# Designs tried in a protein design chat: VH-VL binders against Sulfurtransferase Alvin_2599 (rhd_2599). Part 4

Target 1, 107 residues: Sulfurtransferase Alvin_2599 (rhd_2599), of Allochromatium vinosum (d3rpb9)
Amino acid sequence: MVNEIDSESLSQRLADTEDVLLVDIRTPAEIAQGMIPDALQLPMHLIPIRMSEIPKDRDVVIYCRSGARSYQACAYLMQQGYGRVLNLRGGIIAWARHGLPIVAPEG
Below, E stands for the ipSAE of ESMFold2; O stands for the ipSAE of OpenDDE; V2 stands for 0.75 times the mean of E and O plus 0.25 times the DockQ between their complexes.

## First folded at step 1 (VH-VL)

Design f11 (framework fv_firastotug)
Fold by ESMFold2-Fast, scan of step 1:
Structure f11 (fold): chain C 107 residues (1-107), chain A 120 residues (1-120), chain B 108 residues (1-108)
Amino acid sequence: as target 1 above (107 residues)
Amino acid sequence: EVQLVESGGGLVQPGGSLRLSCAASGYSISSGYYWSWIRQAPGKGLEWLARIYHSGDTYYSTSLKSRLTISRDNSKNTLYLQLNSLRAEDTAVYYCAREYDWGSYEFDYWGQGTLVTVSS
Amino acid sequence: DIQLTQSPSSLSASVGDRVTITCRASQSVSSSYLAWYQQKPGKAPKLLIYGASSRATGIPSRFSGSGSGTDFTLTISSLQPEDFATYYCQQYYSSPYTFGQGTKVEIK
């Protein structure tokens, strides 16, 4: 039901400079350990309050640690009328295992 | 339509510091793009130095991190680069540049550059 | 850090020639996060290619990029007088974002 994208497909879309918003829904402590470059930091518990920051007219890839929390976040957003959200399958763990770029907010 | 103009270069002494400015026009530096400083020593290739995002997040070259500070003044639409403990090898043309589209990490608009010469 | 090595360091060519420049990375550049720039004397670099093969806005079709992993190529299919310049590859896969040493394309 929830549309998903894997790390390789996402990295290709970013390399092609497609207008894709990345949203990191992990906790601030998790994000401090490393994040995908340029992701919007939106902890999962704040989504109901801040979902207006998520555009409806472009693709939005939502990720967490393993893909489980972000799958649920995508399902919730779809129920709220956000039709262009995608879950990053495998989360930042799969992203890192494929050697894709990760930045520390202070490194 | 984006234009970048660097200033603050010139002759500086070893061990000193410099502060470069990059005035942007035709686009707001506060609008979510990353903005970078890149240098080029005479007759040599390009070296990326630092970048800054609207949120204030900064990223630095590993070899220069201890000597660099990138900053901005949104009200003046201006980027800054502070470089400390200057050495002869810091002699270069310094460019400011905008990263191409959000999240792509390559550079589409560059300033004309400002020459910094480190010599006693 | 990922090191980028360009070959040749310089080449001589005539108008109308096909020119090929190679960029080799010391580590795999995943997802083809590789760009090519043109720089003329006294001028700032100009973006030609991003994502290894995508042409930037306003760049003539004679410029093309290809490759993946560690081996990348920039091709100019029919060299024009305005194309005599230095060309640089850049990886933006991992910080610090590194450039190749440059390839000078000179008049034969």
Scores: ipSAE 0.000, ipTM 0.481, lowest interface PAE 17.2, mean pLDDT 82

Design f12 (framework fv_firastotug)
Fold by ESMFold2-Fast, scan of step 1:
Structure f12 (fold): chain C 107 residues (1-107), chain A 120 residues (1-120), chain B 108 residues (1-108)
Amino acid sequence: as target 1 above (107 residues)
Amino acid sequence: EVQLVESGGGLVQPGGSLRLSCAASGYSISSGYYWSWIRQAPGKGLEWLARIYWDDDKYYSTSLKSRLTISRDNSKNTLYLQLNSLRAEDTAVYYCARYGYSSLYYFDYWGQGTLVTVSS
Amino acid sequence: DIQLTQSPSSLSASVGDRVTITCRASQSVSSEYLAWYQQKPGKAPKLLIYGASSRATGIPSRFSGSGSGTDFTLTISSLQPEDFATYYCQQYDSYPLTFGQGTKVEIK
């Protein structure tokens, strides 16, 4: 039910300047340690309140630490009519292990 | 420095229930990480039981899922494991452990364990 | 579930010996998600190796890990008195997380 994308594929899509929104659903404390550049910060528990910030007409890659929580978030969003959400397989751990960019969150 | 202290072990009767606690210090359980329960029967190996994330997301071992409940109380910075329908085979030292923050996915901090003995 | 089988279940060794412990998985495990732990009697396990081959902070260089797929190895190049313990492999590639049955390294 949930479509997934790996770190290398996501990195390539971003390099090709494709219109992709990244959403980081981790805790604020986790995000403070570093996040994927340009990700929307949307902690998991706030999704039901803030899901209107997620567009339905472009690809949205949801990520967490390992990919488990974001898989569940994608399933929930699909039930709510968000048909273009993708889970980042392996989460930010896999992203970091591939040497891909991580930045401090904006103030 | 993270410290985990388990409590609630002791002698219990078969068919009973048990509630274990894991008091965390040096880190808020609501700030991140996956927090797990792992047990070890006397002279035997390690068996992973369940984990909980800061937002109450839970995973359980397949064989024990029907008898286990993992929970947390953020105000007390404490994790809990409820184990029902106790059997002699549940006799073990029960550990709580943390995994999965920073850049790696493994158990970096463990409590000292609490012994549960199930006997008539 | 991924079952991990360690070999041998126990071994006797002397200080200075090279000790090799193997861990076989019932199905393929990405080496990224294989760890080794050391446990001494009455104590909680201690992380030794993660990602199949990376030493945890403070772990002596005599400990090394290797392997991929279904076959993984922990090697202690020159056994020291403090190394007599039980060693466990663990996979964190898929739920449920699983451990090997353990290998007890005893003094000869």
Scores: ipSAE 0.000, ipTM 0.522, lowest interface PAE 15.7, mean pLDDT 83

Design n01 (framework fv_navenibart; at its last look DockQ between E and O 0.82; V2 from the best seeds 0.00; counts 0 for: pae E 2.6 > 2)
Fold by ESMFold2-Fast, scan of step 1:
Structure n01 (fold): chain C 107 residues (1-107), chain A 119 residues (1-119), chain B 107 residues (1-107)
Amino acid sequence: as target 1 above (107 residues)
Amino acid sequence: QVQLVQSGAEVKKPGSSVKVSCKASGGTFSSYAMNWVRQAPGQGLEWIGQIIPIFGTANYNAKFQGRVTITVDKSTTTAYMELSSLRSEDTAVYFCARDEYSSGYFDYWGQGTTVTVSS
Amino acid sequence: DIQMTQSPSSLSASVGDRVTITCKASQSISSYVAWYQQKPGKAPKFLIYAASSLQSGVPDRFSGSGSGTDFTLTISSLQPEDFATYFCQQSYSTPYTFGQGTKLEIK
């Protein structure tokens, strides 16, 4: 079972300055349109190659546009031994709908 | 350059299962999602589900959940859709369709596989 | 689920005509709409993505527009090979859903 978190709950955890890593797995073109602040940019197709960048000892929230791609990414990471991954339910679409911050990616 | 080739037509009885294949050639197989979409006679298109080959994980339309299984064989670059407990209303043409980066846009389609369910 | 409704269901036109097909989503889907062309006995062909971006290799007479709930596909000067059924699709969230199709027939 993949654990999920919604936008409201995630925004509260970030406000509490919890040690949470955000991972954006969308395409570079999608990320260029805007991303959640401080997210690690890790396009989905690179996850098998770059998964060592994902820590196992802290909570990691993985998101995409709507939550569908990131749900599958979380399922994959869990079977690879990453027990602390959570899917952002509704993705950046739900995040934006709640009026939460979106920024341009850093150069 | 990219081509998707599907298995041939199937005639099945109610209650049986059907497994349709979709072999991909050209392009990068493992970096895209493979989707299955059906079209009943005289009707529109209906999304069944998808698999992301690099993960081996699938996502299904709730309407088919419990009856459908989508799998992939990376060594032959082939995706499969198996639909069980067939009913007459499952009679349709079944298409596989590629979605690069799983963005919800189907850029290449297989030719379709006709599945007829009749008693 | 998001419902996609096309109008008209069928239309007759002549070569050289400007043809417009509309698509309405049951909720706001930003610009996450694709358009497909399907000829009898054939698989759908990808025409447009992100509401207005033309797929490479598709003739410039095809164009898309719209955002939110209302979307339009336009063929500026109809050619003989354009007589087909056209479908819109939302890519905003799964399950992905299609309009019922618009059959474009010779007058």
Scores: ipSAE 0.299, ipTM 0.797, lowest interface PAE 2.9, mean pLDDT 89
Fold by OpenDDE, look of step 2:
Structure n01 (fold): chain C 107 residues (1-107), chain A 119 residues (1-119), chain B 107 residues (1-107)
Amino acid sequence: as target 1 above (107 residues)
Amino acid sequence: QVQLVQSGAEVKKPGSSVKVSCKASGGTFSSYAMNWVRQAPGQGLEWIGQIIPIFGTANYNAKFQGRVTITVDKSTTTAYMELSSLRSEDTAVYFCARDEYSSGYFDYWGQGTTVTVSS
Amino acid sequence: DIQMTQSPSSLSASVGDRVTITCKASQSISSYVAWYQQKPGKAPKFLIYAASSLQSGVPDRFSGSGSGTDFTLTISSLQPEDFATYFCQQSYSTPYTFGQGTKLEIK
């Protein structure tokens, strides 16, 4: 089973300066509309190729629009030996709904 | 041109299982999610679940959780939907539908597979 | 789950008429709505996502509008080939859900 974290809990952990890596797996078009600050942009289809960029020794929160794609991405990564990946429940939609910060991606 | 071609009609007894196939051609396969949607006679559309071929992982409607299994064979670009413990209310046309850019809408559909469950 | 209430369930119209179909979501879903056309014995055909057609071959007479909870599909001037059943669908979150459909018949 994939572990999940909600927006409020994630926000709190980030505020506490906990060493958590955020990974945005949405399409470039989706990311262009806004992303969670400091998230690694790693399009879903490139995960099998670029997963070496995802650390195994720290917590990693993966998110998409609503949590559906990222849930499956977490499941895949778990099969690849990642034991510290978490899915952002509700995705960036829930994040935004809670009034949490969204920024434009840097070029 | 993108095409989704499904397997033929099935007639099943209650309690049995059915496995429907959907072969994709004419476009990319691994970058999209393949969805399964069914439609009972004269009724609306019901989302069953999806699979992301590049991962081989599936996401299901809780209504079908435990009874449905969605898989893919990337080498043949074919998706499968297996539904077990069939009931009469499972009688429907089952469609595979490609999720364009995994955005949650379905740009291409299979022709549908009629599954009839009756004793 | 998010419910999509579509209206009307059926309507009769004539060629040349302006037709409007509405979908109401049980909660705000931003603009994540798709519209499909289905003819008897055929699979649904994608028409509109959000407020624009992303599918090649969809006539300009089809348009979508709305945000939040209320969405509309409009056919500006009904053509003979447009008589069919139409469905809305939310892509906001899984499980994806559809409206119950609107059967558009010849008056």
Scores: ipSAE 0.345, ipTM 0.831, lowest interface PAE 1.0, mean pLDDT 92
Fold by ESMFold2, look of step 2:
Formats: structure tokens, C-alpha cells, sequence
Structure n01 (fold): chain C 107 residues (1-107), chain A 119 residues (1-119), chain B 107 residues (1-107)
């Protein structure tokens, strides 16, 4: 039911300059310790009131620490008509384990 | 302070279902997950699944997929776990456990609900 | 599923003793481990998160350590109220899993 993508596949799509939006739904404290480059920062508790910031007409990869929160966020967004959301399998910890880029947040 | 109060003990026959409630009170608004964990007599702890109330979506341990439904009533801050097609091995104490940041750390636990399944 | 194996399964000790309980994960889980104390007929009590961080209100005689696959709970000077069963739990990925428990009994 929830579409998923792994870290290697996402990294390849980004390297191919594909039009994919990343959304980090972790807490501000978690994000302050590092995030995936260029991700939209949208804490999980704000999704129900800020979902209009998530486009319906392009692929959107939602991630959290381990993929558990973002899996349920994707299920919710799909029920709200977001047909192109994908869960990052294993979250940022799987991303980091593959040696992929982590950056400081904009602020 | 968060407090979790569960419904009372249940005695059930095989093949029936049980629905356990867990009312949360206290604390500040947050993005918590409500988890269900069971413990058979003299045995360890087994995670059943969770619900994130702000989404109303649930995630289940595959062992229970198809037999368990976890729901929440936001207006009463009450979570529910319903287990169907009960078997004798489902005899256990069922706990609700709150995970304040949905991070997999169960910082608040209900008192437990004993479910006994016998013919 | 990630298996958590505790050692020992049971242990007898006296008030004032130092005890060590270990927990081994079936794969590397970074520091995503919690420890719980459970007394007969009661719910588990949350002691430690992130392998080594004490939950508020937990006495400082409790400490946790480890990363990767090997984790340790230490009680530096046992008190009468510490006789209980102790569980480790991985929070790395769902399904969340617990060790089989270590029963700490008074001699």
C-alpha cells in the first residue's frame, strides 16, 4: 500500500537530476543534528495543517529517522489524495549507513 | 504528566474477539505514537503494533496482521486494540505504551489488561 | 526482525552488589536501545534510552553503555527495590523487539 524507495535508488535519482522533493518530518532537534540536502523541513505534527506545501504533481520522498514515522505519514497523505508520495525505506539512518550526504540545516 | 488507564480484565472463548481501551490523560500536545505490547504468563514482551493519532494510521507486527486492529478516538484521547479469532496462546497481559516522539522508546505504560482465552 | 539476546537469563545478588546485564543485537543497531525494569504484576518501567541516557527520575546507580551490537545495563550498588526483571529493547526498526529478560533475584 505505501510506496517505498531505498537510499541507493533515491541517491541515483538525485544524481540523475530527477525532479524529486525530499521531506524531512523529524523534530527540529533531530534536524539540527543533520539532514539530507535540500529536504523540505516539515515536522510530523504539522503535516495535517501544512500538507498544501507538498505537491501532488511530482514525486515526493518522505523520510524520518528509521522510516516508521514516514511510513505512516505516507499512508495518511495517500488517503488525502497524494498519489506520488514514497517512504524512504530505513530513513536517514539507512541513508547515512550508505555514506550518502548529510548537511547542516539552513536554520 | 501523561497517564494511561486501561480497561478491565477480560475472559474470552476461542474464536471470539476482544477490544482493549487505553485512555491517555495529562501531558502537552505532541506527535506521540500509542503502542500495544503483550506479555504471556511467565514470558517476555511482544510488540503488537502502533497508531499515530494525528494521522489515525496504524502499523502492525506481521505476526498479528489480519487479526489486529488498532484505532484511536481523538476526542476522548483513547486508543483501542481489537484482537480477533482468539486462541489460547493469546492469553496474556496487554499493555498500551506511549512513545512521546514516535522514536521507539516507550516512556509511559498503562497498568495492563489481562485477557484470558479458554474453552 | 532484529533479535535481542540478553545474558544472563537470571542472576542472584545481594544488596550493595554491582551487577551487569548484557544485551546483544543480531545486527548493528547504532545506539537505538532502551532498557526497562519490570516488577511482578506491574507494567515495565522505562529506565534508559539511546543506550546510555537516563530517563528522568531514574536513580544514578543505573547506567547504560554500548553501541553497534553489544549493550550493557549496570546497577552500581543494588538496593532492595532493584530486584526485578530487566528487558532491553531495540528501537532501530519495526517490529520493535525485546530481549527475553534477566530476572534479578535476592540471595
Amino acid sequence: as target 1 above (107 residues)
Amino acid sequence: QVQLVQSGAEVKKPGSSVKVSCKASGGTFSSYAMNWVRQAPGQGLEWIGQIIPIFGTANYNAKFQGRVTITVDKSTTTAYMELSSLRSEDTAVYFCARDEYSSGYFDYWGQGTTVTVSS
Amino acid sequence: DIQMTQSPSSLSASVGDRVTITCKASQSISSYVAWYQQKPGKAPKFLIYAASSLQSGVPDRFSGSGSGTDFTLTISSLQPEDFATYFCQQSYSTPYTFGQGTKLEIK
Scores: ipSAE 0.349, ipTM 0.814, lowest interface PAE 2.6, mean pLDDT 90
ESMFold2 (binder alone), look of step 2: mean pLDDT 92; pTM 0.948

Design n02 (framework fv_navenibart)
Fold by ESMFold2-Fast, scan of step 1:
Structure n02 (fold): chain C 107 residues (1-107), chain A 120 residues (1-120), chain B 107 residues (1-107)
Amino acid sequence: as target 1 above (107 residues)
Amino acid sequence: QVQLVQSGAEVKKPGSSVKVSCKASGGTFSSYAMNWVRQAPGQGLEWIGQIIPIFGTANYNAKFQGRVTITVDKSTTTAYMELSSLRSEDTAVYFCARDYDSSGYEFDYWGQGTTVTVSS
Amino acid sequence: DIQMTQSPSSLSASVGDRVTITCKASQDISNYVAWYQQKPGKAPKFLIYDASNLETGVPDRFSGSGSGTDFTLTISSLQPEDFATYFCQQYDNLPYTFGQGTKLEIK
C-alpha cells in the first residue's frame, strides 16, 4: 500500500527541520514554471535509471502535479525495495492552493 | 508523427470479456501515460483509466475498478484494455489517448476508436 | 468526483458569428481545463490547455478563458469547419472528467 502525506503535514515536517528529501518527478517544462524548494529534480522517465539517488534510510516524499503519477512512482519504488517513500497527496496543485512556497529551479 | 492504431470492432455477449489493443508508433512509448476513454452512442466522454508503461502500474476510474485491466507490451509498443463482465451499457466506442508531452495531463494523440457492441 | 457541466447542450449559429460555450466545475479546479473538438465518427481533437493556451496549429479564432469554476470557449468568427461537438475536461484530480458536450450546428 502506498503511504501518503498531505501538503499541511509535509509543510510542518519541513518547518520542524526533519530530514526529508523531496523529489519532483514532473517534466522539465513543468519544473521550470516552479517547484517546491530544495526538491530533487527527477523526471518520471529517469526513475529506473537514477533511482540510486533516492536514499533508503530517510523519508522521501515524491510529488508530481496532482499526485497520480507520483503514486505510481511510489508503488514502483516500493517494489524495488524503497520502503520509506511517500506520495504527496494532491501534488504541487494542493501545495500551491495552501499558499506554500514555490521557487524557480536553481540554474 | 505519433500514431495510435486500435484493433477492430467487436460484438460480444453479456457476461463476456473484450480486450482492445492500441499500438503506438512514431514517438517515445514508455514515458507517456496511455489513457482509455469511452463514448456511448450520442453521449459524452468517460475516462476509464491510464497506465504509465515505464512503471507497469495502472490507475482506474472507481466506476470500472474490479472489471477493467490495462496492460502494456513494451516489445510491440502496444497498450491493452480488457473489460470483463460486459453489460449492454458497455456498448460504446473505446479510444486510447496519450498524455500531452509538455504538461502531461491533456490528451494530444488519440486512436481512431474501437466500437464494442454488447448484445444478447 | 468533479462534475463538469456545459451549456448550452446545443447551439445553432451562422458562418461569421461569435459563439461562446461555457463549462462549470463543481469545485475549484484553478485553470486545469482542456477543450476538445469532435466531428462525427472521429476521435476528439485537442484545442486548448490550462484554460487559455492554444495548442499549436489551432486557429487563433479559438480562445479560452476562466479560472476557478467557470470557463468559456469562444470562436470569434465561425467557419464552416467549426461545426462540431465541443467538450471541456478537468485534469485537477482523478478521475478525469468531461463535460457532456455542446453540439454546434449550422443555423
Scores: ipSAE 0.191, ipTM 0.739, lowest interface PAE 3.5, mean pLDDT 86

Design n03 (framework fv_navenibart)
Fold by ESMFold2-Fast, scan of step 1:
Structure n03 (fold): chain C 107 residues (1-107), chain A 121 residues (1-121), chain B 107 residues (1-107)
Amino acid sequence: as target 1 above (107 residues)
Amino acid sequence: QVQLVQSGAEVKKPGSSVKVSCKASGGTFSSYAMNWVRQAPGQGLEWIGQIIPIFGTANYNAKFQGRVTITVDKSTTTAYMELSSLRSEDTAVYFCAREGYYDSSEWFDPWGQGTTVTVSS
Amino acid sequence: DIQMTQSPSSLSASVGDRVTITCKASQSISSWVAWYQQKPGKAPKFLIYDASSLESGVPDRFSGSGSGTDFTLTISSLQPEDFATYFCQQYNSYPYTFGQGTKLEIK
């Protein structure tokens, strides 16, 4: 089963300066409209090619718009040996609804 | 634009299996998920499951788990839904429908034209 | 599983009427609702996504609203081509589920 984390728990881990990598798997057009600060931009269709950029020795939170695509990405990554991936339940929409920071991507 | 074309009508006996195809054309096949939905005569829509071609992974409605297999042939851009141990209650029109996982759409567009499967002795 | 219940199951209306169809989810699904139109012998046609976003090419007499558990599809001035069955669908959680449908009939 895919492990999940909600927006409140993730924001707390980030506030505590825990070693967590965020990965945004949405389309480039979606990311251009705003993303969670410091997230690695890795559109879903590139995951099979670029998954070596995802570390195996730290927690990695994968997110998309609602949490549906990222749930499937986490399932795939676990099958590929990435045991420390977590899905952000509710995606960036739930993150925004909690009033949490969203930034423009670096140019 | 992407079009989905399904295989023709099938008449099957109880206890047999059926395999319906859905060929995608006009777009990149692996950039979306393919869903299967059925509709019994005069009834509503029921989601069967989906396949995500870039991952090779399928998700199934628990109601069909153990009887359904969804697969894909990337070389022919075709998705398949195989349903086994057929019962009369499986008589329905079976639709494939695209879900644009990779373009952020989690709704179904386009749809195939439907394949009528009749299970009778 | 999330159950989607539509009201009414059928209604009769005249050209020019304002028509509303409701859809209720058994638990909160945020705004993750799509609406489809189906004519006899045809596949469903996508109309609305994310509860209120109208698909390009769909007439602006169609609109959607709602969040949480209660959703509404409105046709502001019914046209002859609008007589069809309408379905809501949630994509918040697996399995995806549809409402039972609302048949819109000529008076």
Scores: ipSAE 0.111, ipTM 0.717, lowest interface PAE 4.1, mean pLDDT 86

Design n04 (framework fv_navenibart)
Fold by ESMFold2-Fast, scan of step 1:
Structure n04 (fold): chain C 107 residues (1-107), chain A 122 residues (1-122), chain B 107 residues (1-107)
Amino acid sequence: as target 1 above (107 residues)
Amino acid sequence: QVQLVQSGAEVKKPGSSVKVSCKASGGTFSDYAMNWVRQAPGQGLEWIGQIIPIFGTTNYNAKFQGRVTITVDKSTTTAYMELSSLRSEDTAVYFCAREDYYGSGSWYFDLWGQGTTVTVSS
Amino acid sequence: DIQMTQSPSSLSASVGDRVTITCKASQSISSYVAWYQQKPGKAPKFLIYAASSLQSGVPDRFSGSGSGTDFTLTISSLQPEDFATYFCQQSYDTPYTFGQGTKLEIK
């Protein structure tokens, strides 16, 4: 079972703690249009190669556009021993609809 | 050394479907995206779509959306591309290609199948 | 879609010549470009990735450069086996797109 978190709950957790890693698994073109602040950019294709960058000892919230791709990414990571991954339900679309911050990745 | 081995040439009538296979021989492709690219006679390369085997996710060029289905059988390390409602302009060599990555730079197709000729004629 | 335009469409050259093929993207794609060589009746062979990184086993007379929208492939001293068609490809966004190809012919 993949655990999920919604945008408002995630926003509150980010305000309460600095120990949550956000991972954006969208394409570079999608990320260039805007991303959640401080997210690690890790396009979905690269997860098997770069998953060592994902910590196992803290909560990691994986997101994509709508939450569908990131749900699958979380399921895969759990099978690889990453027990603390969470899917952002509704993705960056829901995040934006709640008026939450979006930034350019490079400025 | 891994090789991508594709199924043999096909001759099809307009309106029919074709299913081309691509088998990874001598290794695995589970950690890579598998892509399909075609080339009409004397023309350039056109990307059809991809599948990420570990996730089962597909991404199709809008040009082929609704006509193409890409699947994978992990147990036989074989990818498939099925193209329906064939037209004469679908006559082409169809290639499978494995996608790989380097650093912060880009994705690229590091390994290609030998190609499958599909001829659509009445 | 991102359009990739190569120039020239064809080029005639002699063994020992320095050859340059250019590729222009319709929008900025950072360094997400690869180059391929294709000989008649064969599948493409990958040469260069990330605009300038040469694949192991490819002769060092091949080099790539560029970022953003303008990219070049250079062959510093043309050899008989280099007569082929060359394609650039972007992987910045889907659909992945290729240049129309540059046919390198013996003069």
Scores: ipSAE 0.027, ipTM 0.693, lowest interface PAE 6.5, mean pLDDT 87

Design n05 (framework fv_navenibart)
Fold by ESMFold2-Fast, scan of step 1:
Formats: C-alpha cells, sequence, structure tokens
Structure n05 (fold): chain C 107 residues (1-107), chain A 119 residues (1-119), chain B 107 residues (1-107)
C-alpha cells in the first residue's frame, strides 16, 4: 500500500517547517513550466539510477502531474527499501488548484 | 515475450505528415516509457521523444517540438508517432523502443519503419 | 544538449583481438551511459547500462567502464558476430543523446 498526502496537508507540514523532501518526477519539459518550491528534480525514468539521492530517514513526498506516475514511483521505491515515501494525491495540478506556491526551476 | 511491431514503410511528399505505429505485447504496456528514435541513411541515432502510456505524459526533443506528436491507444497497446511538415531531411528509419523506470536504457526495439520524403 | 563523441569513427580488427571504443560526454554525466550494438538493416541491441553493467544474455567478453565524461566499451576477444556498429547513449539529461557510432570492420 502506498501512503498518500493531499495538497492541504503537505502545505501545512511545509508551513510548520517540518523536514520533508519533495521530489518532482515529471519530465524536464513539465518542470520547466513550474514546480513546487525546493523540490528535488528527479524524472521518473532516472529513479533507478539516482534513488540514492532519496533519504530513508525522513518523509519524502513524491509528486507528478496528477498523482498517477508518482503512485507507481512510490510503489517501486517501497520495493527497493524506501519506507518513508508518500504520494502527493492529485499531483501538482491539485497543488496549483489550491493556489499554493509554484516557482520556476533554478539551475 | 516482449515484442514491438511497427507499421510498414511510407513514402510522403514534402509538407505532408506521417503517422507511424508501434504495437506492444508481452508486458504491462502502461508501466513502461515508450521512446521514438530515428536514423537517417548512413547516420547515427537521434532521440525524438517519449510517452508514458499509463497517463499519456510526453517529453519531446526540442528539435522536433511543434512538429511531433506521440500518442497511445491503451485498448490496442499501440504507440504512435506523428511528424508533420515533412522535409527531405526527415527521411530515416523510425524506431520505437521501450524504456522502464526499473531499467537504465532502451531494452526492446521495434523493427523500424522506413519513411522516405520525396517529390 | 549533451554531445556524445565516439572515437574512433571506424576500427578494423581481427578475430581474437582486444577492441576498445571510447565515448566522451561534453559535460559530466556520472555513470549514466548505455551501449548498443547495431548490425546492418537491424534495430540496435542493448548491451550495457550504467556504464559498466552487462545486460542479461550479453557475452562476458563485453565490458564497460568510465564515469564523468570518459567512457569505454571493451571486447576482450573479438568474435565474428561482433562486427557491427556500436553506439553510446547518455541518459543523464533530456534530450537523450547518442554518439555518432563506431563501425567495427574485419581487417
Amino acid sequence: as target 1 above (107 residues)
Amino acid sequence: QVQLVQSGAEVKKPGSSVKVSCKASGYSFTSYWMNWVRQAPGQGLEWIGQIYPGDSDTNYNAKFQGRVTITVDKSTTTAYMELSSLRSEDTAVYFCARWDYEGYAMDYWGQGTTVTVSS
Amino acid sequence: DIQMTQSPSSLSASVGDRVTITCKASQSISSYVAWYQQKPGKAPKFLIYAASSLQSGVPDRFSGSGSGTDFTLTISSLQPEDFATYFCQQYDSYPLTFGQGTKLEIK
């Protein structure tokens, strides 16, 4: 079972300055259009190569456009021993719909 | 057994469009990225773009952005690559190739579709 | 875009020879390199991923090495079926890019 978190709950955790890593697994083209502030950019197809960048000792919220790809990514990471990953239900679309901050990616 | 079967050769006029198909079988179609790669006569490989069939999300090489559209039909487990505004330099063999989130490269390839653009 | 440059563009060798093919990236790509073999009129065949990991079913005479910008494909004892064109490919960043190819010819 993949654990999920919604946009409002995630926004509250970030406002409370909790130690949560955000991971954006969308394509580079999608990320260029805007992303959640401070997210680690890790396109889905690079997860098997770069998963060592994901910590195991803190909560990690994985997101994509709508939550479908990131659900699969969370399932895969759990199989690989990452027990603290959560899927952002509804993805960045739901995040934006709630009027929550979106920023241009920084190099 | 994983198999990718592509549509047959096409001869097109400059300015027209071509749509190449790639029928997948032997695996969960919606769980793996599908890539499109081309090879002009006597030249190397050039990546066009990719689609994730599970949600139809796409990523395109900027060189082809505005001319290429990659789509899927989940009911027939088929991926399509449509290239518009064809020019003679688009003459190439077009390949589909599977990439997955547990793999590191393109592990299965279609046989290729020859597209010739001539008057 | 990351430019992948192979050296040499063509190479003549005899059965039993040790053959090395080099691939240079225009910027650091860690170990995110795959190698493919292509015979005339056929689709490429996947050989190596993550610079050095051999794909299941590929003969152990093939090996890969390198990290950062410099990568090598080695065939320790060339067999008749190995005469083909070899391509490297980076998957560190979009767009995915290939080397121009190295044609391995009979001496």
Scores: ipSAE 0.006, ipTM 0.632, lowest interface PAE 9.9, mean pLDDT 87

Design n06 (framework fv_navenibart)
Fold by ESMFold2-Fast, scan of step 1:
Formats: C-alpha cells, sequence, structure tokens
Structure n06 (fold): chain C 107 residues (1-107), chain A 119 residues (1-119), chain B 107 residues (1-107)
C-alpha cells in the first residue's frame, strides 16, 4: 500500500521546516515550465539508475503531474527497500489549484 | 490489452439518478486516474471528474459539484459515476477514460453509455 | 475555465490533401494540449499529447505544433480513414476542457 499526502498537509510540513525531501519525477520539459520549490529533479525513467540519491532515513514525497505516475514510482521504490516514500495526491495540479508556490527551476 | 467496458444504455425521467459503470482490465487498476467525460448530441466533450482508485481521491468539475459522485470497487476493478437530479440537458453519451502514464491526455476510453432523460 | 476554440468547425477535403486544424486557448497553457480523433458512434482515439508528441501507433502523416495559446493539427496527405471529427484538449489545469470539434468531411 502506498502512503499518500495531500497538498495542504505537505505545505504545512514544509512551513514547519520538517526534514522532507520533495522529488519531481516529471519530464525535464515539464519541470522547465514550473516546479515545487526545492524539489529534486528525478525523471521517472531515471529512477532505477539514480535511486541511490533518495534517502531512506527521512520522509520523501514524490510527485508528478496528477499523482498517478508518482504512485507507481512509490510502489516500485517500496519494493526496492525505500520504506519512507509518500505519494503527493493530485500532484502539481492540485498543488497549483490550492494556490501554493511554483517556481522556475534555477540554472 | 487494456479494456474499459461500460454498462448499457439508460432511459431516465427528469429528477431521477443514473449510475454508470466502467469495468477495467489489462492493467493495474489502482495505479491510474479514471476519468468521466460526456458528449451531448451534436456537441463537444465535457469533463465531469476523476477518481484515483488507489485511495478513492476525487476531483469534480465545479459544474457538476453536488450532483455527481464517482466511486470505485477495487475487488471488481470497476469505476462508477452517479449523476442525480437529472435534467433533459444531461442527455448525452457518458465515457470513462484512463489518464495516460505522464498524465497527458486520455489513452483508453470505454465504448460509451447513452443516457436519455425524457418525460 | 480555459476555453478551447477550434477552427474551422467543419472542413471538406479530398484524399491526398494537406489539412490543418487550429485550436486556440483563452490563456497560456504551455504545451499541455492533446488531440483526439472520433468516428461516428465510437469513443475518441488519442493521437497527440504535449502539443507535438505522436502517440505510439498513430501514422506519421499526423503532426502537431504550437505552444502558449495557438496550436495546430496537420494531416499531410489525407487518407480515407482520416474522415472524422477532431478535438483538442487542454490539461494544464482543472477542469480539463475540449475544443468544440472540427468535422472533416469527404467532398
Amino acid sequence: as target 1 above (107 residues)
Amino acid sequence: QVQLVQSGAEVKKPGSSVKVSCKASGYSFTSYWMNWVRQAPGQGLEWIGQIYPGDSDTNYNAKFQGRVTITVDKSTTTAYMELSSLRSEDTAVYFCARLYDYEEGFDYWGQGTTVTVSS
Amino acid sequence: DIQMTQSPSSLSASVGDRVTITCKASQGISSYVAWYQQKPGKAPKFLIYAASTLQSGVPDRFSGSGSGTDFTLTISSLQPEDFATYFCQQYNSYPYTFGQGTKLEIK
């Protein structure tokens, strides 16, 4: 079973400066159009190659556009031994609809 | 071999409710958003709402808020759309549709269910 | 809500013709546009996503272009099976909205 978090709950955890890593698994072209501040950019197809960049000792919230793709990514990572991954329900669409910050990627 | 198979045509009276089903097969049902879209005779497509079967999270088009309820039964891999307080304007073909992998459009559609509201 | 307007509403063409259908969004939607083909009595068929990316199995005579507010679908050499109604759709934000459709007829 994949654990999930909604946009408002995530926003509150970030405001409380909790040790949470955000991971954006969308394509580079999608990320270039806007992303949640401070998210690690890790396109879904690279997860098997770069999953060592995902910590196991803190909560990691994985998101995509609507939450469907990142649910699959969380299920895969849990099967690979990553027990602290959470899916962002509704993805960046729900995040934006709640009026939460979206930034252009730096560099 | 992804398949979405919908229930048969319905004829309803104004003020009643209709519940349309969409049985999914050939993929992980709980891993993709299921959407509902309708098409009135001679008109374009209109998005009704969506559900994520993994946790039953829903998003509805504000136009249908309060009249539409989308649910799932994981044991039968079936999604349902119930529309209440039917009016003649609700006469349409109702489609279920799966959201594509990168959430970029609808890749598989049910065959459609014709709902006719007449008195 | 984002309004999608297609031009023309209907078009008559012959086999072998080059056909262009346009779609205009009421506000910027980056490249978040999909195109569908619908034949009478059938469900829509997914053709293009991200404005220009052809779905697997779709003939390469179909192409899409555009970004921001103005988008086009082109069929380079019309075939008998291409006579259908075509719809654009934005998926930049909820609610998802579609164009009114362009009916492509044989005449």
Scores: ipSAE 0.012, ipTM 0.618, lowest interface PAE 8.7, mean pLDDT 87

